# Ledger of designs, part 3: VHH binders against Mechanosensory abnormality protein 6 (mec-6)

Target 1, 343 residues: Mechanosensory abnormality protein 6 (mec-6), of Caenorhabditis elegans (o01811)
Amino acid sequence: DLNKRVYNHTPGPCRVLTDNYKGTAGMTYVESQKRVYITLGYGRAHDLKTKTGIAFYKTNRTDGRSQQEMYDLIEMTINWNGYEYKKEFIPTGIDSYSSSNGRVLLYVINAHPNHQCIHFFQIVESSKLNHRKAICDPSFSSLQDIAVVGPDRLFVTNMAAFGRGWAQILEFSLQTGQGAVYYYDGSKLSTAASSLIAPTGIGYDAKRRILYVGSMIRESIFAYKVAKDTTLELLYEMMLLTSPIGVFVESKTGDIWIAAHPVIHESAWHYTHPENQNIHSPSQILRIRIQEEGNSWVTTEPYANDGATISASSSVVFTDEQMLIGSSFGRLLHCDLTHSYIT
Below, E stands for the ipSAE of ESMFold2; O stands for the ipSAE of OpenDDE; V2 stands for 0.75 times the mean of E and O plus 0.25 times the DockQ between their complexes.

## First folded at step 1 (VHH)

Design b06 (framework vhh_7nfr_2)
Fold by ESMFold2-Fast, scan of step 1:
Structure b06 (fold): chain B 343 residues (1-343), chain A 123 residues (1-123)
Amino acid sequence: as target 1 above (343 residues)
Amino acid sequence: QVQLQESGGGLVQPGGSLRLSCAASGFTFSTYAMSWVRQAPGEGREWVSSISGSGEYTYYADSVKGRFTIARDNVKNTLYLLMDSLKSDDTAVYYCAKDLTMVQGVIEYFDYWGQGTQVTVSS
């Protein structure tokens, strides 16, 4: 039935963790540390820049722990090493790389209105980030998300030729396909895919060498095979009937988790008033399992909400039968999964 | 501006062979999957075959498996369909399409189509 778009349901018990911050726009999971790293405060960036930052959360185990043993968000201390933009940091998209020798690297989009950059960090000690470098290319007009494929090697989505405003709205209305996926090889930035319509979330399946790219306006996920020289070959497009915003690839199964906006015009209105807590936009999480042949898939919906519990979900992480859901406009949910959604 | 132009159709006897070509321009050909779709007189469109951008993955409709071969030349930006052991049921207009799915039979979201080339299998 097309009239049944969103019905509230959860995969198990959920807890709210970061109601004091007005944005949890991006997340990345570091398995070796059992931590999720989270970008904070994007929704508050217009009025309170001091609310922005990066934090981590330690997930509970599958066997459950008492409420007293739950882990709170812990804010990271950033050593900028004199980098000039440290006070103008508006973090959104984030991804990580764990090396075989235990080194952990973080890559973070700074969505500052006057310039967009990707910042390269190394995790040191328990709660500290050392800034290593930044790339700030003039082609970065609307960066959304990062997929890391190796140390200092990453794909990044650029949603539109124009930044937020009337020109971007016209661009989307005309569907002119000015979006792109860029690739950085540690030294050089190149265009990996072009003529895309509003690319958003991006995730990489290292085992299968497949890159997944969401398209907000097409309501789909593009699947690309990543060649040895990192060129992209389009394999297929998965139609979702909802606008994908965040993409997470589960390492154990290759399952694709999607944070989506099922009613895009309501979330678009929220982006014009990010500080307004009275605006509620629906949230939806999808889980997709690709069959081994790569030409068919099964989609399930572990979570949906009318916006009252979490508005306009933008990020999702799944690990050890636990799901974290974030939003650019606030709230971080930690949910336990009590049932499998794949037969 | 994306353009797709088919050629190689014609009249052929049952059991005969034809080679269709599709010349592509206006996009980076090697990064996109391509498909062949046919439409018989008075019938809907039927997906025939798809090929990935590199040519590594190919898929075929059950009705053409073992008889048709899809191929591409990324240097010449050309897609091919080699049709062997043609049957009267293969009579249709054959369309080249820029394929965003690679999923068998899903043609609603092919974003660009050629003008088509007529294949007639008759004695």
Scores: ipSAE 0.000, ipTM 0.140, lowest interface PAE 20.0, mean pLDDT 78

Design b07 (framework vhh_7nfr_2)
Fold by ESMFold2-Fast, scan of step 1:
Structure b07 (fold): chain B 343 residues (1-343), chain A 125 residues (1-125)
Amino acid sequence: as target 1 above (343 residues)
Amino acid sequence: QVQLQESGGGLVQPGGSLRLSCAASGFTFSDYAMSWVRQAPGEGREWVSSIYSGGDSTYYADSVKGRFTIARDNVKNTLYLLMDSLKSDDTAVYYCAAEGYSYGDETSYYGMDVWGQGTQVTVSS
């Protein structure tokens, strides 16, 4: 429904952490470090003068930080190790793998219009990323998000056969199902699922071996069982009545957090005019809890905004009673949850 | 038993050339990206070059770009580093390392792990 309305509410006190970047499109949580890593500068896809990079936010409240330092982002230094295309870095989707020995690996989508790649980094020291490798497959036309299932093993969503532009708009209007989920096993890329309609956010529940894939146009989440050979079996489709963009799976509970565009035609207008600060698209965060029988779920809405505070939410992380919300158009929002939702 | 064995090091004069080899055994070599890492006396490890599992992509540190060439032979399970226009600053122990993980392993015996004693390269002025 194009006439959907959003009623503004928050789960607790919220604050804007940054206005300096034209995009906070992706986030990943590293529990062993108590850090959320955030991709910055999606606006470079529209304006090459836009600053790009990766930063982290510390979620630990008891590490001796001052009140002023508590909400600061710390920018990462990237050691590209001679990688040839470092100048064209437009980071968006991101996910991580933490080993039991403390090694942390980051996987980052470079959303350059003509050169889409996934970059493999290792976190070293407190604020450095060492580049290890990149995969740049000709099938990468519209990469959206990553779900890591093991060291250098990941699923990735490719939204459409065409990149951003009128051809992609026509593709979506016709609902031809040109989207896919690819799987990388450390050596080879394969197609894990095909004929999907605008797949976006993706998240993996390692305990249940379930992969969740958002569909922007269908307004739903697909739940797949991941077999030991990494083949996908569709279990069910969860209807949201809103367009999912980002997916985060909470490791402790298995709860599924969704960053969504509740009025898709307004976010589409914003994508065509990203430089116009007067365009506001609504933002919405959903939390899905699957009941113990596994055949039913409850959806709650911890956050909604008409676009004035944060426009077109595209990523979300929840940890330690804190929620971070990112947007491809700028602003990073932090909310403290003063009360938990009852399901 | 997983083994990476470096060879081909030695003494060479400035401006000279040298070819290093790394023989891999005990794992499916063609499934893993491979790297060369060096350590000069009294310094930390420095990444030199990497090559993807299929040989389709290569990467080089700025200090060696245009002088070194990384290659692999997946039939012979061997990694190579061809070093040209050698400088005194290239003096180091050179190690090969494998990246990647087998199915079912959450922790790897591989990764950016350096195996064996390496091969010493000395560029004498």
Scores: ipSAE 0.000, ipTM 0.159, lowest interface PAE 15.9, mean pLDDT 77

Design b08 (framework vhh_7nfr_2; at its last look DockQ between E and O 0.03; V2 from the best seeds 0.00; counts 0 for: pae E 20.3 > 2, placed apart)
Fold by ESMFold2, look of step 2:
Structure b08 (fold): chain B 343 residues (1-343), chain A 123 residues (1-123)
Amino acid sequence: as target 1 above (343 residues)
Amino acid sequence: QVQLQESGGGLVQPGGSLRLSCAASGFTFSSYDMSWVRQAPGEGREWVSSISTSGGTTYYADSVKGRFTIARDNVKNTLYLLMDSLKSDDTAVYYCAKPSRYTVTTSWYFDLWGQGTQVTVSS
């Protein structure tokens, strides 16, 4: 049947946290602060008019705030410290590192088509970011997401050899496998995995030293063992039969949450026509629990929407029985998780 | 025209071997994980094996593990099932199946099936 469609469901009550930006694409949870940081304005990389920036959501719901305040976002101010290209900042992929001395570092991908970079920030005061440096290597053509494994030590995905346009569309159609995972060791950039087909979301399980990398075209998650010398050994592939875009790994359980696009054709139309409110792309959130490493896993689907409520889900965070869903060009959702099969 | 066509079935003695092929056309074969599913007379369809898009990961039902090998050739747009040490319980129509690109879940939902090829294991 060619009329297949997404069947909507939620893990519990959901609400819109913001609809004021064209894109809420990336998120990271900082447990020491009880905050989810959200990147705003990815649509500007696709020529939409939107403000860009970084905000946070406070996850502690017992801190005495009113119900109205409980769902507020707080925007960060950025001290660029003289960085020349601050006006070309379109934040998307994001991750963090919390040190034992209370310092919190934030690592953000700049998705600007002409200024693909990794920006290094320190969170200072309550709502200020100090820019420390940027890495803008010539190989960065289509940066997607970032996973931090230590202070200033990180993996990033570069989805394709071409950053946008018809050349990238042709690259995906030929399935040339020109995506990569890069590793930054604190001083030098190297290639950790190459010849990948459209790598997207990336997440790290520090306790098990496993790096999960999504492949949009393969509709899979690849699991890599991270060796002591930071080389990657492919362990297995989890076939999802949906296109993973964002990956979040729960620190306590190792469970893997995935923001996915289940209807790739509609996703492609949405990305080429982001200004058209009548073109939707379904949004899906998966949760994977590993039963036996490499051999079996249980996949549940806490959220699915045909695109009417939220299109093109791109990121997910789960914490404190709360789930946040970010999207490439649209709103940010918050859901309470009340269904037992998810927990 | 989107199509899957199986071939390579036939009659074989217990302990024998067969190689099944599935030719794909009308869609981008290398973009899909592929599966073999079988159906014995009077029974429902039983999943046999699956392979990732590149062939890097394979999965098998316990009933065939160690005896069957799934493979794919993305240049020829062909899926294979190498069946060894065949038993009478392997007698079935074998189908090549393509997962739905438009699913809302990661369950094994298949929206395209071949016509099937008969495998008969009898002494």
Scores: ipSAE 0.000, ipTM 0.105, lowest interface PAE 20.3, mean pLDDT 82
Fold by OpenDDE, look of step 2:
Parts: C-alpha cells; sequence; structure tokens
Structure b08 (fold): chain B 343 residues (1-343), chain A 123 residues (1-123)
C-alpha cells in the first residue's frame, strides 16, 4: 500500500481530550453509568516514558457540568490488594460486564512484554477500582483485545508469536498464521480459534451472539457464531481493505465500529519508532451496519486522518452522537457527529 | 497509463464561481466512486466531496456543503466540481482522487490522484 493516501475528514467538531499518556489504546462503554473507560499508557510497552492506568469519560452532557468539565477525564484509583506486579501494568484492550445488581467489572489486557495477563477489576466507588485477579498463561505472547460474553467469561485475541519489533513485522509479512483467539470460562483457558493471521480487535454482539474478530494483515473482520457451549463457528468474512485494530459493537443497533490503520507500512514504521513524534500513521474509522439477513452489510467511513491530528487509531466508541477515538501512542479524540452527516 | 488530470482552476474573487474538471483514463471510470480533495498552503490534504459510481449519491464536507456540487459523466470519463460562493479559505490545490478497489463512496483513502489544479480566491 505504498501509494495509498489518506485525506482528512471529520464527522463534526473534534477535539483532543488528552495527549498526556503516550497512548489511549483501548476503550469500553458502560451504558448503565454513561461512561467510557479508557486504558492509558500503552506506549510503555514500547519503552516510552508515561503513566499507565484507567480513566473514564462521562458521555452525559446534561448533568450540569460546565463546558470545560464536560470533556474532562477522570483517572481511576486502583487498589491492587497486594498484587505483586502492579508496576508492570500496561493496559491496552478493555471490556466490561454489568451485572443485574448494578455491579460493574472491568476486564483489561496487560500488554507488558513480560507480563501478558488478563486483569479483573471491580468498580467499587465512582473513581475506584479493586483488583480481583490476574490470569496469565505462557500462550500469551501478544494479547490485543478482549470481549466479555458473560461473568468472567471472555474471548481474547493473541495477535502473533512475537510480541513486538521487527520479528513481529516479519511474522506478519510471512503471514504464518500464528494468531489465536482464546476463551476463558471463569476457571480455565482454551483455544477458541487458531491459525489466524494477526487477530486484533474483538467485539461481541450479545443479541445475535456474534463475535467479530479483526485481522490486521488480512484486512478483514471475521464473524463467528457463538454457540451456547461457547464454541465458535465461522459465519463469514468481511473484507475491509484496511487494517482493523479496534472493534466496537453498538448494543442497540448491532452496528460495528472499527478503528483501523489504512496505511499499514506507515503504521509499521510508527510502531518501530514510537519515540519519534514526527512519525505518524493515518487513522480511520469505519461503521458497518449489518442488514437483517445477516450476511450483507453497508460500510461507511465517518472519520479519516493523515495522522497529524490522531496517529494510529486503535479504539473507537460511539454513543449519543459522540465518537471517541483512541490511539496506540498518543491522543484521545472526541468528535460530535452532526445530523447532516450520513453514518 | 492510468491517470487523472485536473483542469479549470484559476484566480477568482470572493463570491465567484469555478468549475473544475478531471479527465480519467486507463481504468474503468464508471466502476469507481470518485472524490475531490484539496490542500491549502501549510495545511494537510482535506476531503472535499465524493460521488457514487452512478452519480446518484453525493457527499460533501461541511465546509463546502451548499456551495459545491460534485458531478460526473461516465460517458466522457470526467469528474466535475462546481464551486459557487467561493471564499478565501477555499484557496488550495484541488485533486481528483480515485478510491482503492471495492471501496465505498465515503472512503478517504485513495490509490490514484491527479497533479492537481490551483484555485486561488482573492480580492
Amino acid sequence: as target 1 above (343 residues)
Amino acid sequence: QVQLQESGGGLVQPGGSLRLSCAASGFTFSSYDMSWVRQAPGEGREWVSSISTSGGTTYYADSVKGRFTIARDNVKNTLYLLMDSLKSDDTAVYYCAKPSRYTVTTSWYFDLWGQGTQVTVSS
């Protein structure tokens, strides 16, 4: 894709919410709280100096806050409950589960090169998390994203045999298919899908029981039917002609939002030189509406950027005519979608 | 031999109008959505407008909506941009752009563009 060019387009007014964490890689929306939780500091996984943690954005605009306060991020305080490796916490992929009694749990991928784990948190106060447990496994080499399908039941993507660097790039170039989707049933890990080429973002449609898995190198989304016994059946592949990184599924509509890297060679260069602020990767947001038949869809592109405003988009959330875009090593962007824009 | 060639740019006063043309050759023009993009001095390239293969659907950036009209003639392999009520902020090099294969009208990545035509709006 050496000759591919990305041109800037916004669906409405956009602003930078933060640029202070060298990464806002993952996001999840908790409807019951009207909050988007954001993982901070992914850049540390690539030796950048930055704080790591979790923050949230309030999507409600009618709660009496000032205009300035409406765009504030609030960092969560984490009670690690004696967890030994809290200093090695580099969060990336994140998802949530809301119980019937109002309890909210956050499930977070740790992207630390030597501590690839899934962390379980409980929200106990407005801005406080209690660490519950961490699941680590030798098969975790490049965990990317997480999709929760029930209480402590989740799918995670493992992108490659190599965690980072040129070796990983080579692996991708060769398309050796060393990626996988793992399933955790609350007690043990199993392989749900194997021989995947660079699986990245993952999202779950609970209503239709469909799991969407992005493949960065194949430039596609795979749709899996999740059986009652949690086995996966491949339904179809959606070719995107771009590299999906983050996947978000609207709970109400079932629409799929994708944060992508439309120019993969520039992305590769950015990931190998994240310390260089002059190196950018284009960003792209797609919206896919699945038709009633379930095997046809309409794709739109609400956002594109050459990397100057937001580089290497990695996550997306849409709710209440607002779109948040996270990036691997930089800014979190907020956009208002105008009614005149076709989404 | 696959190429796009823009024409019709020039100097115009604020409130004036211009008509840009883009001649396409070397590919099946009617099979692709087409777009206009522009680049102002010191700024990045900005998407302006897109049109579907049939011409039945058009899209515009908010900055040009209501003022610009995109059109195409598939028989002549030509893309057009009618620019009315031009403003100083419209000063830019305007490019005709072809999206990558099997992309949608709202796609913002392209695999082919022309050399561009200069549009200058000044009093």
Scores: ipSAE 0.000, ipTM 0.251, lowest interface PAE 12.9, mean pLDDT 88
Fold by ESMFold2-Fast, scan of step 1:
Structure b08 (fold): chain B 343 residues (1-343), chain A 123 residues (1-123)
Amino acid sequence: as target 1 above (343 residues)
Amino acid sequence: QVQLQESGGGLVQPGGSLRLSCAASGFTFSSYDMSWVRQAPGEGREWVSSISTSGGTTYYADSVKGRFTIARDNVKNTLYLLMDSLKSDDTAVYYCAKPSRYTVTTSWYFDLWGQGTQVTVSS
């Protein structure tokens, strides 16, 4: 069985890349650079001494680095360009856009309780981010994840009408459907989908023009066709039997990778006590192959852990026979796929 | 010991044929629907075909319809996949698999996998 029970296994040898930060909640892959950008320090919401920032991991292993250097993270320097609330930066969801002229843009959710915003950055000089703008709409109460569809054009999930506390817990318990997907067109924010139950991870398949939205409480993924005018048409709902948190789409195959919480009550307990290092909640990564235009799919589980190695997996990226797993509670895990068929 | 063991893979020319077998042991084979699933290098697992407990109902992925035939022998506890008109895109490791109780319609969850057999289609 795939959920409610966790049997520890890996797709190949795994290693912890970092546990210096409390939180590695989001990741995005920039193929043109062979880099995965990772958001760091979600735990700052509960511990002001926690470092926050953005780092990258290089997926290219043939650039003359030593064995140990191959697994190092490189922290980005952020030029805030005078932004007033830079100390309130608690980065979580992240996605990227690479233009034909080599320009790379990063879009990052700030999950600070007082300022739910989306920050727009441009990558410059290899390891520097220039802050371009922030969108802090009053409707942002519980932002989770971003799916970029073009330069400064993106979908974003807002999990609940209530941003935290027992009002949000009650909202989830009653399944009232106050979650939404918003769309930003570069100028205006609009509602692309509403009445959703706890939408979390979101991923876009540009080749097939399909947007995937996870629902934590329904334990499912919604697949929407994205029209030319960016309106969404629901195609199907895939039941996962586990709570999806992060979604990653492989561009070439259309395969969907899910970072999931297989025992949601244990993860919920952990989220109420994030400072307690003795609490471990399970992690699970799924890989889904969709077939027959969504009428069938195969779900496999390349990774599962009881929480001792990594708790409450929140993000996943797969590229170059490598898998990275992040968590809101820290640690960044790297696994090599020793054979291309292990997953 | 509960296990599935595939055999019959190999190298074949485009347009050729192969017959895969899967020997089941340690469980009541005749009580379960059985499936073939394949995995191309670097890709996720793709469902290929399924057969009901009696063999009376068979299902095929659109990519293999008319070329592949699934069969079973409940006396011998063996699952078969007869592959005709093989194409380069059929190159993959082929697994026999038992669907879990969570499989609904064509939403495939598998709780028992064989070790796989390699099929390579190239000239």
Scores: ipSAE 0.459, ipTM 0.810, lowest interface PAE 3.4, mean pLDDT 85
ESMFold2 (binder alone), look of step 2: mean pLDDT 82; pTM 0.826

Design b09 (framework vhh_7nfr_2)
Fold by ESMFold2-Fast, scan of step 1:
Structure b09 (fold): chain B 343 residues (1-343), chain A 120 residues (1-120)
Amino acid sequence: as target 1 above (343 residues)
Amino acid sequence: QVQLQESGGGLVQPGGSLRLSCAASGFSFSDYGMSWVRQAPGEGREWVSSISGSGDTTYYADSVKGRFTIARDNVKNTLYLLMDSLKSDDTAVYYCARVDSSGWPEYDYWGQGTQVTVSS
């Protein structure tokens, strides 16, 4: 059914945290700091007045902040350390690594249409990012998301051979499987998985050594076992009946949280007419729990919206009974969970 | 300009304790993170511990967690390493290092080192 509908519901009270930026496309959670880092400004269309950057949101609600300060985003300052940056910074996919010595690193996709790179930053002085290095490979045509497995090791999804536009739409229509998962080992880039159809969100469960990769067009999540040599073994494919965009793995439970576009053709239409404020595309958050006895799972839907509150949800983080939802079209939602939608 | 001078090294028996000091001069000490890095005979340099400029945040290598404590006195411009339950594997030259503006593990200034020998 091309005209799928969502039944609007929330897991508890929700609030909008920001309307100041176009796009809140990527999120990563740093448990040691009780912070969610959010990429800002990847939006519907380039606007020369639109500010881009990275901010964090504090999830610790007992740190003495006022009611008004409790929901504020704090912007990071970036020190590029002499990096030769000649193009605009359009951050989207983001992940983090907390080292055993307490150092926190951020890994950020710069989604510039003509020059896509992954930037490595170190967090210093609470709200400052020091640029460490960049990976800029000719194969980076449509980077989506990052799963970090070590301080210099990561998986990254590349959605299509063509960048955003008519050629990519044709590619998806023909389902030619030009998507890939690349692996960076600290020195070289290699292909970890190939012939994928529109791979999007990616998340790594370090405790169970499982990598989850969303496929927008197949409407599924692939689960791979990560071997010690970092080769991927496909365990199974979980059918969602919705298009996954963002993937978040809950560290304590191994639950998989998915930000999804339940009606992909409406999201695609929205992307072609980003200037039209009357266009809304639906948002949906799923929570998946793998059953301990085997290869079965339970899927629940803690959040759904017709697009009026938030369009085309693209990222989700869950921590301490709180859920954050981001979108490439803007708005950032914070919801308190008063209901459990998992068995 | 910048000078870092370690002291407090020596010979100690296994299970013993030792306190290292690093006197800093020539810069605003409280504006910089500081680290202790060691080098055992025939080995490369190994990071031991780091402390933020304010002293509020500390980090430790897994090999020394629970045994070593890093501290600083920003009034006296001095960095400390308090070493408890010393093992023969802790035998090394210990260096005080100032964290570069690009952040740990990059250092722009090093002390001359102080020798710690753990043997019976």
Scores: ipSAE 0.000, ipTM 0.116, lowest interface PAE 19.4, mean pLDDT 80

Design b10 (framework vhh_7nfr_2)
Fold by ESMFold2-Fast, scan of step 1:
Structure b10 (fold): chain B 343 residues (1-343), chain A 124 residues (1-124)
Amino acid sequence: as target 1 above (343 residues)
Amino acid sequence: QVQLQESGGGLVQPGGSLRLSCAASGFTFSSYAMSWVRQAPGEGREWVSSISDSGGSTYYADSVKGRFTIARDNVKNTLYLLMDSLKSDDTAVYYCAKDHYYDSSGYPEAFDYWGQGTQVTVSS
């Protein structure tokens, strides 16, 4: 609503990792490598002059020193293997699959306004991505985020029937249920859930086989049980009182981390003027722990900012008492957590 | 763009030997695992063998283990299947397939490109 307030606080010391990129909208954590892979460049704006790409950040720190070398991003070199649309690459949502033998696959949303696809990459030689294939379905109008459930098997959110502009703003204002969750089985795309209102972040809890889907307009998280045949059964809807954008599930605990826009009208205004460095919109990170028996939860707010440090937080990763926060408008934030658990 | 072209099939007697080749083009051959898959008349596809991108790891179906050898030449962009002690049950169309990964995926749904196939007939 118009009267919402944000009170600035951090869970521990925070550092801005880079101002050199126009966006850091998506992140995925690869535990076997102790790396977070980050999509670079504006995710929502069509600007082919802006440098785009994928980089990684190392989470295995040597000590408490805040030197530049400890916080540097390393850009990936992409081998497109002759892919014809490589110059139209505007990466946003990203997720990964790690095999027991150390192989890592990356799945990346290309949010180019006229050609939305999901690109499949393989990590080679530590800092190189080999492009394997792309899926570009006519139904891809507003892709947001990916949840990988196995090698080349994934769920993806499509936020709205209209991909951008005033038509999408009107769609959100009227709360029409034109959003969906699609499922790709390695060969075919199907609709896993439909008639959703602005689905955004998506995350998968492999231990409980639960898929969490954020709804920006409803200000909630939907929890679905994933059946053996990959069909979804709605279990419950968790109300947040804030607009979820990114969802991250801790593999060890099942804790749900949410990057949120606490004042949605300010974020919407910022998205209409992404090049204006004087516009700031608030950021908020929530951490949710589902209690035993799954019938209750505890929510904490490790981070909140009025937008001056980081605007419109869109992604979050938590590992080893460290939190990374990304945004479609740039800056990547690294925070140490004083305490890593909640009740 | 991606092309996989098999050759070397034919008619052989039981106990005979045959060498299949697959010429690959349109992708970085040395970056992907490659596989051989066969289909007997009226049957579904059966995975036969896989080889990692470097050739350092090889995998075989139990039905061919000890009789078939998979190999690759990354300079010539060519995959091979050396078949010894052929049986009538080995009669099938043999397909060259490209994996999505640098090592065997362990499942057929990860194969993104297939050749046209080459017929192998083992008859007494």
Scores: ipSAE 0.000, ipTM 0.156, lowest interface PAE 18.0, mean pLDDT 79

Design b11 (framework vhh_7nfr_2)
Fold by ESMFold2-Fast, scan of step 1:
Structure b11 (fold): chain B 343 residues (1-343), chain A 122 residues (1-122)
Amino acid sequence: as target 1 above (343 residues)
Amino acid sequence: QVQLQESGGGLVQPGGSLRLSCAASGFTFEDYAMSWVRQAPGEGREWVSSISWSGDSIYYADSVKGRFTIARDNVKNTLYLLMDSLKSDDTAVYYCATSPLGEQWLVEFDYWGQGTQVTVSS
């Protein structure tokens, strides 16, 4: 456990897109726009000068941009539409819904300690977010991640009954299973799954109607079949031998990408000292392919790092032979796959 | 609660026409792409047509192009399928469903109606 180690390797050439330690905890891919939307600032929110917000990164490289411009993040302007919020907007988990007419909706967790909400936005005018509504339920004690299943319909993970502190540490140590998955149907919130141990990342495979939920403490992924009435049927549990934090599902292949903390005690220590740029905690990305009727799966590790290049990987997106890796403590990493079938 | 109710099916002679309706309730109809799917006796489900939430993007299966027209009324929360020049091969139970546009992989379809029978025979 204390002797867990990471061997550094990459799937191809990688570059750091931002070395600003602003946090890049959550990402969502909008294929119709060829954009990845990224939440900024989470892991460094107590640095009073840290700018929080949402930005996008363009994945297409054929639009005539200069080499330098191709790696820039473009910040979104938020129009709150009269919604009152605290100045400390701390965005973390994010997911999106793209309608057939080109309308894109974003759903963002605000992880502020006394203002945990899910904010509903619409993308307008290319770089502007219009706020539409927020859900601020009393049960939101430790929101982690969102999986959108339709317009204003989503699953969300709540990791623990207690927020950050000694009570949550005791909760995890005893494995009491106070975590949950909530479902919002556009008007009402309900509990879709309960008695979970530290649920974290969540991802939805719309083509197969399977919901994947990570468990940080169990070091596993739960796979649920989603019924038409949105009830969940547990299909199986995949043991990872690492702590899943972020989950991304390739809709076309059904492959499951996981951003993981392979040495959880080092990540926990880093979290208590997020301003210290000399603390590095390991990062790991896994890719899972489920085979032959779901009875087995193959796990590969396209990326691993001791934390020096990117610490505590928290999110991953894969598209167009490109992989993006985010972290609550900063840096956004871009890797190209070296294997090409195009001559 | 979510409900989709199809109507307008029946018996018709080859070359005839029918208008199917699907009344939606319990969800924000104007925010969903809608589809028609049919199932003939002894066959699998076949995607027929899809329409975007605004009505601006419309897709048809090759077997029905030029003969069927999909439409929606977001004020009345109703989806329509106008079927002209009907053939015996169009005999099936027709379902309306919420779906991604142009997608024939039916496992992605969220809410389904109970279906309406269309029979084309002399």
Scores: ipSAE 0.000, ipTM 0.130, lowest interface PAE 17.5, mean pLDDT 79

